# Designs tried in a protein design chat: VH-VL binders against Lon protease homolog 4, chloroplastic/mitochondrial (LON4). Part 45

Target 1, 223 residues: Lon protease homolog 4, chloroplastic/mitochondrial (LON4), of Arabidopsis thaliana (Mouse-ear cress) (q9m9l7r79to301)
Amino acid sequence: VIALPLPHKPLIPGFYMPIYVKDPKVLAALQESRRQQAPYAGAFLLKDDASSDSSSSSETENILEKLKGKELINRIHEVGTLAQISSIQGEQVILIGHRQLRITEMVSESEDPLTVKVDHLKDKPYDKDDDVIKATYFQVMSTLRDVLKTTSLWRDHVRTYTQACSLHIWHCLRHIGEFNYPKLADFGAGISGANKHQNQGVLEELDVHKRLELTLELVKKEV
Short names: E, the ipSAE of ESMFold2; O, the ipSAE of OpenDDE; V2, 0.75 times the mean of E and O plus 0.25 times the DockQ between their complexes.

## First folded at step 18 (VH-VL; framework fv_mosunetuzumab)

Design g5 (from q5 with heavy chain D55N Y102W; at its last look DockQ between E and O 0.03; V2 from the best seeds 0.00; counts 0 for: pae O 13.1 > 2, placed apart)
Fold by ESMFold2, look of step 18:
Structure g5 (fold): chain C 223 residues (1-223), chain A 121 residues (1-121), chain B 112 residues (1-112)
Amino acid sequence: as target 1 above (223 residues)
Amino acid sequence: EVQLVQSGAEVKKPGASVKVSCKASGYTFTDYYIHWVRQAPGQGLEWIGWIDPYNSGTKYNEKFKGRATLTADTSTSTAYLELSSLRSEDTAVYYCAREYDWGSGDYFDYWGQGTLVTVSS
Amino acid sequence: DIVMTQSPDSLAVSLGERATINCKSSQSVLYSDNNKNYLAWYQQKPGQPPKLLIYWASKRESGVPDRFSGSGSGTDFTLTISSLQAEDVAVYYCQQYDSYPTFGQGTKVEIK
């Protein structure tokens, strides 16, 4: 897949994310991928730089324009998200998050745009009937229902979710009741005010019970 | 009622390719991974890989990497196994199987009826 | 790769008697974080696909008679048929799912 660096937050499964692609070679490659009926890329959070000035939006854009090939692969997290290229309009690309990927190696001929081989990651099996994980699931569910009833900025985050929550709060409340355990964990993390490190931690956690526990702590802060 | 219905038996020559289909019904096709498992005549079971029908993500047993290709067509609720560069030891019954509910395990509650692939001159 | 080894390869048991099938994994399939054993058992009759009997080492699948039970932990597991019936003649497989699936070589159960 084409490796797309994300400067500010990881792409959580189930969410839309607009990105702006300034590099013409990358943009052309994404456009070509859509034409060839292969509308997927890998989206990987950019690692923090020890530099004190790396956090600004304009400086981050400059860093992204400069990093190519081996330099870029060393500057992105190895775990990211399979990203569906939903639309391209000018320099704006809309991504939809699918499941997690792990980079296994760089494709040497693809320094610009960076292309990597990946493993598609799968959650570790869990016993959905186990009382402990079930209790955690319902705690997350209850907390999210409370958060969703509150008038707040979270509504913008919920509207970036790909499923039926795009219309109205009561539809969201009904639909989250039908989420399986990993989907609930991802949804909760994605609408929370978590920083990029917390969200990357959730993305990397394939033990579903542990992921639910991480999400529970994040959404409790929103109540 | 959950059903997995596979395509009919195939006879192939060494070096050819085969594509086995597995049509699913009675459940939401994109909610469950489909696994492929084969069984050579008179022998045990060997896992080939899985596919996520929702996004076509796959995982392969290293033994089959480079020769096996798993695909899915959501419009027909059909999963496919394509095996290339066939050789005589690929003679086996090939099964598709649905993994247990909600990704809760890599064990299989529903299996297709099996497709015999025979590789001979 | 987790290698699953069953014993015996074949056994003959009189009707109504107990049949015991052993399965040993090359490494533990007990995940300490959830304390679950990632092991399943299948029954396969000639010309049919495998049928799930037991998962999580000891939990019976719906519709499986209570004469089938699973036990064990870590690397050593057993499937027990408490009172063998004629319809239980089959090959039985253990399978681990702590990593990608691997199966035992099978144990053929026959009526003596």
Scores: ipSAE 0.575, ipTM 0.808, lowest interface PAE 2.1, mean pLDDT 85
Fold by OpenDDE, look of step 18:
Structure g5 (fold): chain C 223 residues (1-223), chain A 121 residues (1-121), chain B 112 residues (1-112)
Amino acid sequence: as target 1 above (223 residues)
Amino acid sequence: EVQLVQSGAEVKKPGASVKVSCKASGYTFTDYYIHWVRQAPGQGLEWIGWIDPYNSGTKYNEKFKGRATLTADTSTSTAYLELSSLRSEDTAVYYCAREYDWGSGDYFDYWGQGTLVTVSS
Amino acid sequence: DIVMTQSPDSLAVSLGERATINCKSSQSVLYSDNNKNYLAWYQQKPGQPPKLLIYWASKRESGVPDRFSGSGSGTDFTLTISSLQAEDVAVYYCQQYDSYPTFGQGTKVEIK
């Protein structure tokens, strides 16, 4: 897949993310992917430590403009997200997050854009009837309900949620079940105001209970 | 043929600085990360840091932060390591090494011949 | 930092005999999801820089003789020279690259 760097936030499964791609070669490659009925890329968060210690906020943007092909491989996290290319309008690309990916190897060494081989990551098995995970799940739901009632900003973020709740989080929150655990964890993290490192931590956590715990910590900070 | 050729041996006093060069040839200089590794006499290998010659991005071992400076000159395909505030413990052979161009790992397929830096009173 | 520990520190082996070097990491360098071990082996002869022998724990670098092989997973790794040759006299190092690169202390291989 084409590896797309994300400078500020990882793409959480179930969310929309608009990005701006200025490199015409990357845009062309994305268009070609769509044309060939393979409308997917890999979205990977940039590492803060990938540049000099004296890096500034403006430096990140400058680096992003220069990063092409092979240069990206050591500057992005290994774990990212399978991103569906929903639309391309000019330089704006709309991505939809699906599932976690891990880079296994670089395919394009000197060619642009960066292309990588990836493994599709799956959640670790869990017991849906475990009382501990259930309790954590309910805590997350309760906290999210409270936050959504009190914080208008979070309501705006609900509009970007696509896969789990079809933009209707309240419908999702009314349903309790095994298949809602991972989705709720992702949703909470996605709408949280957490920094990119914390969000990346959630993205990388394949243990559903641990992911819920991480999400709970993030949403608690929003109350 | 890929080659990394380093500058000659250095003798320095404590507190001084040393700058070692590594000239690359036989490949596109900006396509590969350059790492620096040192080896004290009779000891193992210690990673210092890496530089991306393309954009001069760097990463340092915490142990050397503030003392080590990595730079690259694309016009001459040369990488540099400067180490300041030298101590006797800095006496070592310093190597530049090219990172193997495989996805997610830092292992090294080509090495310079090494530069001995001796720090003595 | 991940600490790499080799054993033995030195090894004397007769020509044509098997040499075995062990390397242990303080934590796993295996990514369970892709089943890759972030481990390399190097050979260093006197007055020379290290030479890459093995990467990803078991893949031989181009030009490396078949008598060299790497095995192991997780925290325990082994470099094997199936039939020691005179030119194999050197110090061998393991290196992890799961995190910032760290090396073992080295194993000196000599002819008995």
Scores: ipSAE 0.000, ipTM 0.509, lowest interface PAE 13.1, mean pLDDT 86
ESMFold2 (binder alone), look of step 18: mean pLDDT 92; pTM 0.933

Design g6 (from q5 with heavy chain Y100P; at its last look DockQ between E and O 0.82; V2 from the best seeds 0.00; counts 0 for: pae E 2.1 > 2)
Fold by OpenDDE, look of step 19:
Structure g6 (fold): chain C 223 residues (1-223), chain A 121 residues (1-121), chain B 112 residues (1-112)
Amino acid sequence: as target 1 above (223 residues)
Amino acid sequence: EVQLVQSGAEVKKPGASVKVSCKASGYTFTDYYIHWVRQAPGQGLEWIGWIDPYDSGTKYNEKFKGRATLTADTSTSTAYLELSSLRSEDTAVYYCAREPDYGSGDYFDYWGQGTLVTVSS
Amino acid sequence: DIVMTQSPDSLAVSLGERATINCKSSQSVLYSDNNKNYLAWYQQKPGQPPKLLIYWASKRESGVPDRFSGSGSGTDFTLTISSLQAEDVAVYYCQQYDSYPTFGQGTKVEIK
C-alpha cells in the first residue's frame, strides 16, 4: 500500500480524515489505486514532535515534503491504519479508517511514493460476556454520553471526523449504544481531545479491554 | 438460518490455480470474518487465513502466503479462496467457516459443506 | 506455531459410558489478563464439516447436548462425553486460537 504520513493525528478506525497531498506523484498513485478498484492506502502517524500543535502548518508541510522513501519510513509509526480513499478533489484526499496495519517491509524502489507491505491486524480475542469488560464498556458509554451532551463545541469536530456522527450529534448519541466494544473504544478516542501520542497508543492497543480503559481515561478528561 | 454454501469439486493439474467460492446467507455478510480451513484426505485440519468482508482485510498462514488469495464480494455475499501453483499436497477438502461474533476469536461456528480440490497429473 | 496434541488417537467406548479425550498445547493458551483459555472443540462426522462443540475451553455452543463438556487450563484440556450415544461416533478435534489457529490431529471415537 501507499504509505501516507499523518503529521497531527493518527487515523482512528471509523473516522474519516481529510488530508492534503501536494506531491503529484503520490496523488497520481492514489488516483491509480482508485481506478484499479484497490482504493486503500496506509495512514501512519509521524513519530517526531515537529508536527506538534506548536508547529505552524507551513512548517509541518515543509517537513513532510522533505521526507521521502527510507527517510519517511523511519519517521512514521510502524502501526497505522488501513485507509480507504473515499474521494480525491484536487489535492484534498478523504480517507476513511478501517483497521490497524503494521508495516512489514518497504517495497518502493523510488523515493515517491512510499509503498510498503503491511500486515492487517486484528484485535485480540475477548469474551463479550465477561462482566469486567462489560462494566468498562458501560462506563465508557456513560462518559461519552455526558461529554457529547455538554460539548457543543465538539459538534463540528464530531461532524467532520466521524462516519457515525455524520450530520447530527443526536444521531451520534443514538448510535453510540450500538457500538461493539472495539468500535466504542475507537470512537471515544477519536472524538477525544487527546494528543497524537495518546491516540496512537489507543490505535496500537489490540487488547479490546485495555483499549476501552485507555479510551475511558481520555474521555474522562473531557468531562 | 445461517448457511455457507461452497462451490463444487475441482480437479486441477499441478501448477494450475483453483478458485473456490463460499456464499453466505442468513446473516449480515460484512459483520463476520470468514476463515478458510483445509483437510487433506484422512488428515487433520489446517488453517489457511481469514478475510474481513467489510474492508477486505486479510491474514494468511505463512505457509500459504503468496499462493493463497482471499477475496470477498459484498454484493453477492460470497467469499473466495484462490490457490495458485497447485501441488499434489494441496489435494484436500477446503472449508469456509464463519468466526462467531466480532472479536470472539479465531474459532468457527458455521462451516461450508466443503469443496474437494484434487491435484493430479 | 502452537502445536496441539490429542490423546488417544482412537477411543472405543461402550454405549452409555464416559468418553474422555485429552488435548495438550505446546504452550499455554491461557490469557492472563482475562483468565480465559483460547481453546475450542469440534466434532466431525464422515463427509461433514466440523461442528463446534466447545469454546473458551468450557463454554458449550448452543444446541450442543449437556453430555459434552470441556475442561482444563493452560496447556492441558479435556473433552468429556459423560454418556456416549450412537450419534457421537465421530472424530473430535481440539483447536487453539491464542495465536494463528491450529488443530489437534483428531481423536476417533467409536462404539465398543
Scores: ipSAE 0.837, ipTM 0.913, lowest interface PAE 0.6, mean pLDDT 90
Fold by ESMFold2, look of step 18:
Structure g6 (fold): chain C 223 residues (1-223), chain A 121 residues (1-121), chain B 112 residues (1-112)
Amino acid sequence: as target 1 above (223 residues)
Amino acid sequence: EVQLVQSGAEVKKPGASVKVSCKASGYTFTDYYIHWVRQAPGQGLEWIGWIDPYDSGTKYNEKFKGRATLTADTSTSTAYLELSSLRSEDTAVYYCAREPDYGSGDYFDYWGQGTLVTVSS
Amino acid sequence: DIVMTQSPDSLAVSLGERATINCKSSQSVLYSDNNKNYLAWYQQKPGQPPKLLIYWASKRESGVPDRFSGSGSGTDFTLTISSLQAEDVAVYYCQQYDSYPTFGQGTKVEIK
């Protein structure tokens, strides 16, 4: 897949994300991938520099323009997201997150675009009937329902989710009760006010119970 | 009623390809992983890989990587295994199998009836 | 690769008697974080696909008679048929799912 760096937050499965691609070679490669009926790329969060205050959108965009090849692969997290290329309008590309990926090796020696081989990750199996994980699941769900009823900020974040849930808040409250365990964890983390490191931690956690616990901590902050 | 119905037996020459279908019914096709497992005559079971019909994610046993391709067609609720560059040792019964709930197990509660693929010169 | 080794390869048991099948993994399939053993048992009759009997080492699948039980932890596991019936003549497989699935070589159970 083409490796797309994400400057601000990881792409959580089930969510839309607009990105802006200034490099014409990368943009052309994405357009070609979309035409070939294989409209996927890998989306990977940029690592922070130890000495850099790189939270500025303008500075982050400038850094993205400079990074290619081996320099880029060293500056992205190795766990990212299989991203469907939903649309391309000028420099804006709309991504839809699907599943976690892990980079295994760099494919192209060309600096533009970076292409990597990936493993498609699968969550570690869990016993959905175990009382402990089930209790955590229901705690996350109950807390999310409370927050969504009382906090308009989180309701606005739901609009970036791709499922029927994003149409109306009342449908969302019913729909989250039908989420499987990993989907609930991803949904809660994705609509929370979590910083990029917390969201990357959720993305990287393949133990579904631990992922639910991470999400529970995030949603409890609003209650 | 959950069912996995596979395509019929195939006879192939070495070097050819085969594509086995597995039509699912009685459940939401995109909610469950499909695995493929084969069994040579009189032999044990060998895992080939999984596909997630929801997003077409796949994983392959390294022994088959490069020769096996797993696909799914959500409009027909059908999973496919394509195996290329066939050899005589690929003669086996090929099964599709469903894991339990999404992401909750790599063990298989429902199996297709099996498809015999015979590779003979 | 986690290698699954069953013993014996073949077992003859009188009708109504106890049958015991052992399965050993080359490394532990107990995940300490959730305290679960990632092990399943299957029954396979000639011309049929495998049928799930046991998962999580000891949990019986719905519709499986209670004469089938699984036990063990870590690397050593046992399937027990407390009172062998005629319909229990089959090949039995253990399978781990702590990593990508691997199966034991099978144990053929026959009536003596």
Scores: ipSAE 0.648, ipTM 0.836, lowest interface PAE 1.8, mean pLDDT 86
ESMFold2 (binder alone), look of step 18: mean pLDDT 93; pTM 0.947
OpenDDE, look of step 18: ipSAE 0.836; ipTM 0.912
ESMFold2, look of step 19: ipSAE 0.596; ipTM 0.830
ESMFold2 (binder alone), look of step 19: mean pLDDT 93; pTM 0.948

Design g7 (from q5 with heavy chain S56K Y100S; at its last look DockQ between E and O 0.73; V2 from the best seeds 0.71)
Fold by OpenDDE, look of step 18:
Structure g7 (fold): chain C 223 residues (1-223), chain A 121 residues (1-121), chain B 112 residues (1-112)
Amino acid sequence: as target 1 above (223 residues)
Amino acid sequence: EVQLVQSGAEVKKPGASVKVSCKASGYTFTDYYIHWVRQAPGQGLEWIGWIDPYDKGTKYNEKFKGRATLTADTSTSTAYLELSSLRSEDTAVYYCARESDYGSGDYFDYWGQGTLVTVSS
Amino acid sequence: DIVMTQSPDSLAVSLGERATINCKSSQSVLYSDNNKNYLAWYQQKPGQPPKLLIYWASKRESGVPDRFSGSGSGTDFTLTISSLQAEDVAVYYCQQYDSYPTFGQGTKVEIK
């Protein structure tokens, strides 16, 4: 897959993320992927803190443009997200996160685009009927409801970037009848104000219960 | 009723490829992983890989990497296994199987009837 | 890969008697964080695909008779048929799913 670097936030499964791709070769490759009925790329968070937090948007963009090939692979996390290419408008690419990926090998030695072999990751098995994980699930749900009642900004964010609950997040959360633990964990993390490292930690956690626990801690900080 | 219906028996020469289909019905195709397992005559079961029909994610047994290709067509609710560079030792009954519940673990509640693939010179 | 070894390879039991099949894994399939054993049991009759009997080492699949039970933890597991019935003649397989799924070699259960 084409490896796309993310400077500020990892792509959480279930979320939309607009990115800007200035490299015409990368754009062309993404367009080609869409044509071949394989509209997927890999989205990987940059490891570097200094460049993403202190630099202007223009500086960050410049840095990303300079990162190619081996240099790029060394600066991104090995665990990322399978990203569906939803749309391409000019230099704007809309990505939809699906599942975790792990880079196993660099395929292209050329500078552009960075192509990698990946393992598709799956969550560790869990018992949905387990009382412990169920309890944690409800704690996360309860906390999220509280946060969403008080924070209009989060509602707007969810409306824009959430696949499952795009119009009425409160209604969606209120009527969640299915125990989809991983999705809730991802959702909470995705809407949280956590830094990129914390979010990356959630992304990398394949134990669903542990991921819920991480999410719970992140959401609690928003209350 | 949940059903997985596989394509018919195949006879192939060494070096050839085979593609087995598995049509799912009675449930939402994209809500469950499909696994492939084979069984050589008189032998145990061997896991080949899984596919998530929703996003086309796949994982393979290392033994089959490079030779096995899993695909899924959501429009027809059909999963496919293609195995290339066939060898005599690939002679087996190939099964598609549904993972019991999404995220529950790699155990299987529904199976296809199996497809015999015979590789002989 | 985790290697699954069943014992015995074949078992002849009289109708109404107890049948016991053992399964050993080369490494523990017990997950310490949730205390679950990632082990399943299947029944396979001639010309048919495997049928799920037990998952999480001891949970019966829906529709499975009460005479089937799974026990064990870590590396040692047992499938028990408390009272063998004629329809229970089959090959039984254990399977771990802690890692990539691997199966035992099977145990053939026959009527004595």
Scores: ipSAE 0.801, ipTM 0.903, lowest interface PAE 0.7, mean pLDDT 90
Fold by ESMFold2, look of step 18:
Structure g7 (fold): chain C 223 residues (1-223), chain A 121 residues (1-121), chain B 112 residues (1-112)
Amino acid sequence: as target 1 above (223 residues)
Amino acid sequence: EVQLVQSGAEVKKPGASVKVSCKASGYTFTDYYIHWVRQAPGQGLEWIGWIDPYDKGTKYNEKFKGRATLTADTSTSTAYLELSSLRSEDTAVYYCARESDYGSGDYFDYWGQGTLVTVSS
Amino acid sequence: DIVMTQSPDSLAVSLGERATINCKSSQSVLYSDNNKNYLAWYQQKPGQPPKLLIYWASKRESGVPDRFSGSGSGTDFTLTISSLQAEDVAVYYCQQYDSYPTFGQGTKVEIK
């Protein structure tokens, strides 16, 4: 897949994200992929360097313009997200997150745009009937419902989720009540105020119980 | 009632390809992974790979990588295994199997009836 | 690759007697964080697909008779048929799912 660096936050499964693609070669490759009716890329969060304590947008964009090939692959997290290319309008590309990916190797001939081989990741099996994970699931559900009722989080963050939620809180609360364990963990993390490192941690955690625990910690901070 | 119904037996020559179908009914096809497992005559079980019919993600046993292709058609609730460059040692009964509990377990509660693929000159 | 080794390869047991099948994995299939053993047992009769008996090493699938039980942890597991019935003549397989699935070579159970 084409490797797309994400400068600010990872793409969480179930969410969509607009990105702006300035490199004509990358944009052309995305258009070609979409025309093939298998319109997918890999979306990977850009690493922070050890000496940087800046959150400047201009420094991040300069890094993105300089990085190609092996330099880019070393500057992105190895775990990212299978991204469906939903639409392309000029330089704006809308991505939809599907499942976690892990980079296995660079395709050596393809340095611009960067192309990588990936493994499709699958969550570690869990016993959904085990009382401990079930309790964590319901605790996440209960906390999330409280957050959505008591903050403005509902109106801003839920709009980035791909499954329909009405503007009315009760319909959204009904919809999330149908989520399986990993989907609830991803949804909670994605609508929380978590920073990019916390969200990357949730994305990388394939143990569903631990992912729910991470999400619970994040959503509790919103109350 | 959950059922997995597979296509009929096939006889192929070495070097050919085969495509086995597995039609699911009695449950929501996109909610469960489908695995493929084969069994050579008089021998044990060998895992080939899985497909998620929802997003078409796949994983293959390295033994079959490059020769096996798993696909799914949600409009017909049918999963497919295509195996290319057939060899005589590919002679086996091929099973599709549904994993349990919405991807919460890689053990298989429902199996297709099996499809015998015979590879001979 | 987690190799699953069953013993014995075949077993002859009188009706009503106890049958014991052992399964050893090359690596532990116990995940310490959830304390679960990622192991299943299947029964396969001639001309039929495998039938799930036991999962999580010791949990019996719905509709499986009480005479079937699973035990063990880590690398060593046992399927026990407490009182062998005529319909229990089959080949039995263990399977791990701590990583991608691998199966034991099978144990054929016959009536003596």
Scores: ipSAE 0.611, ipTM 0.822, lowest interface PAE 2.0, mean pLDDT 86
ESMFold2 (binder alone), look of step 18: mean pLDDT 93; pTM 0.944

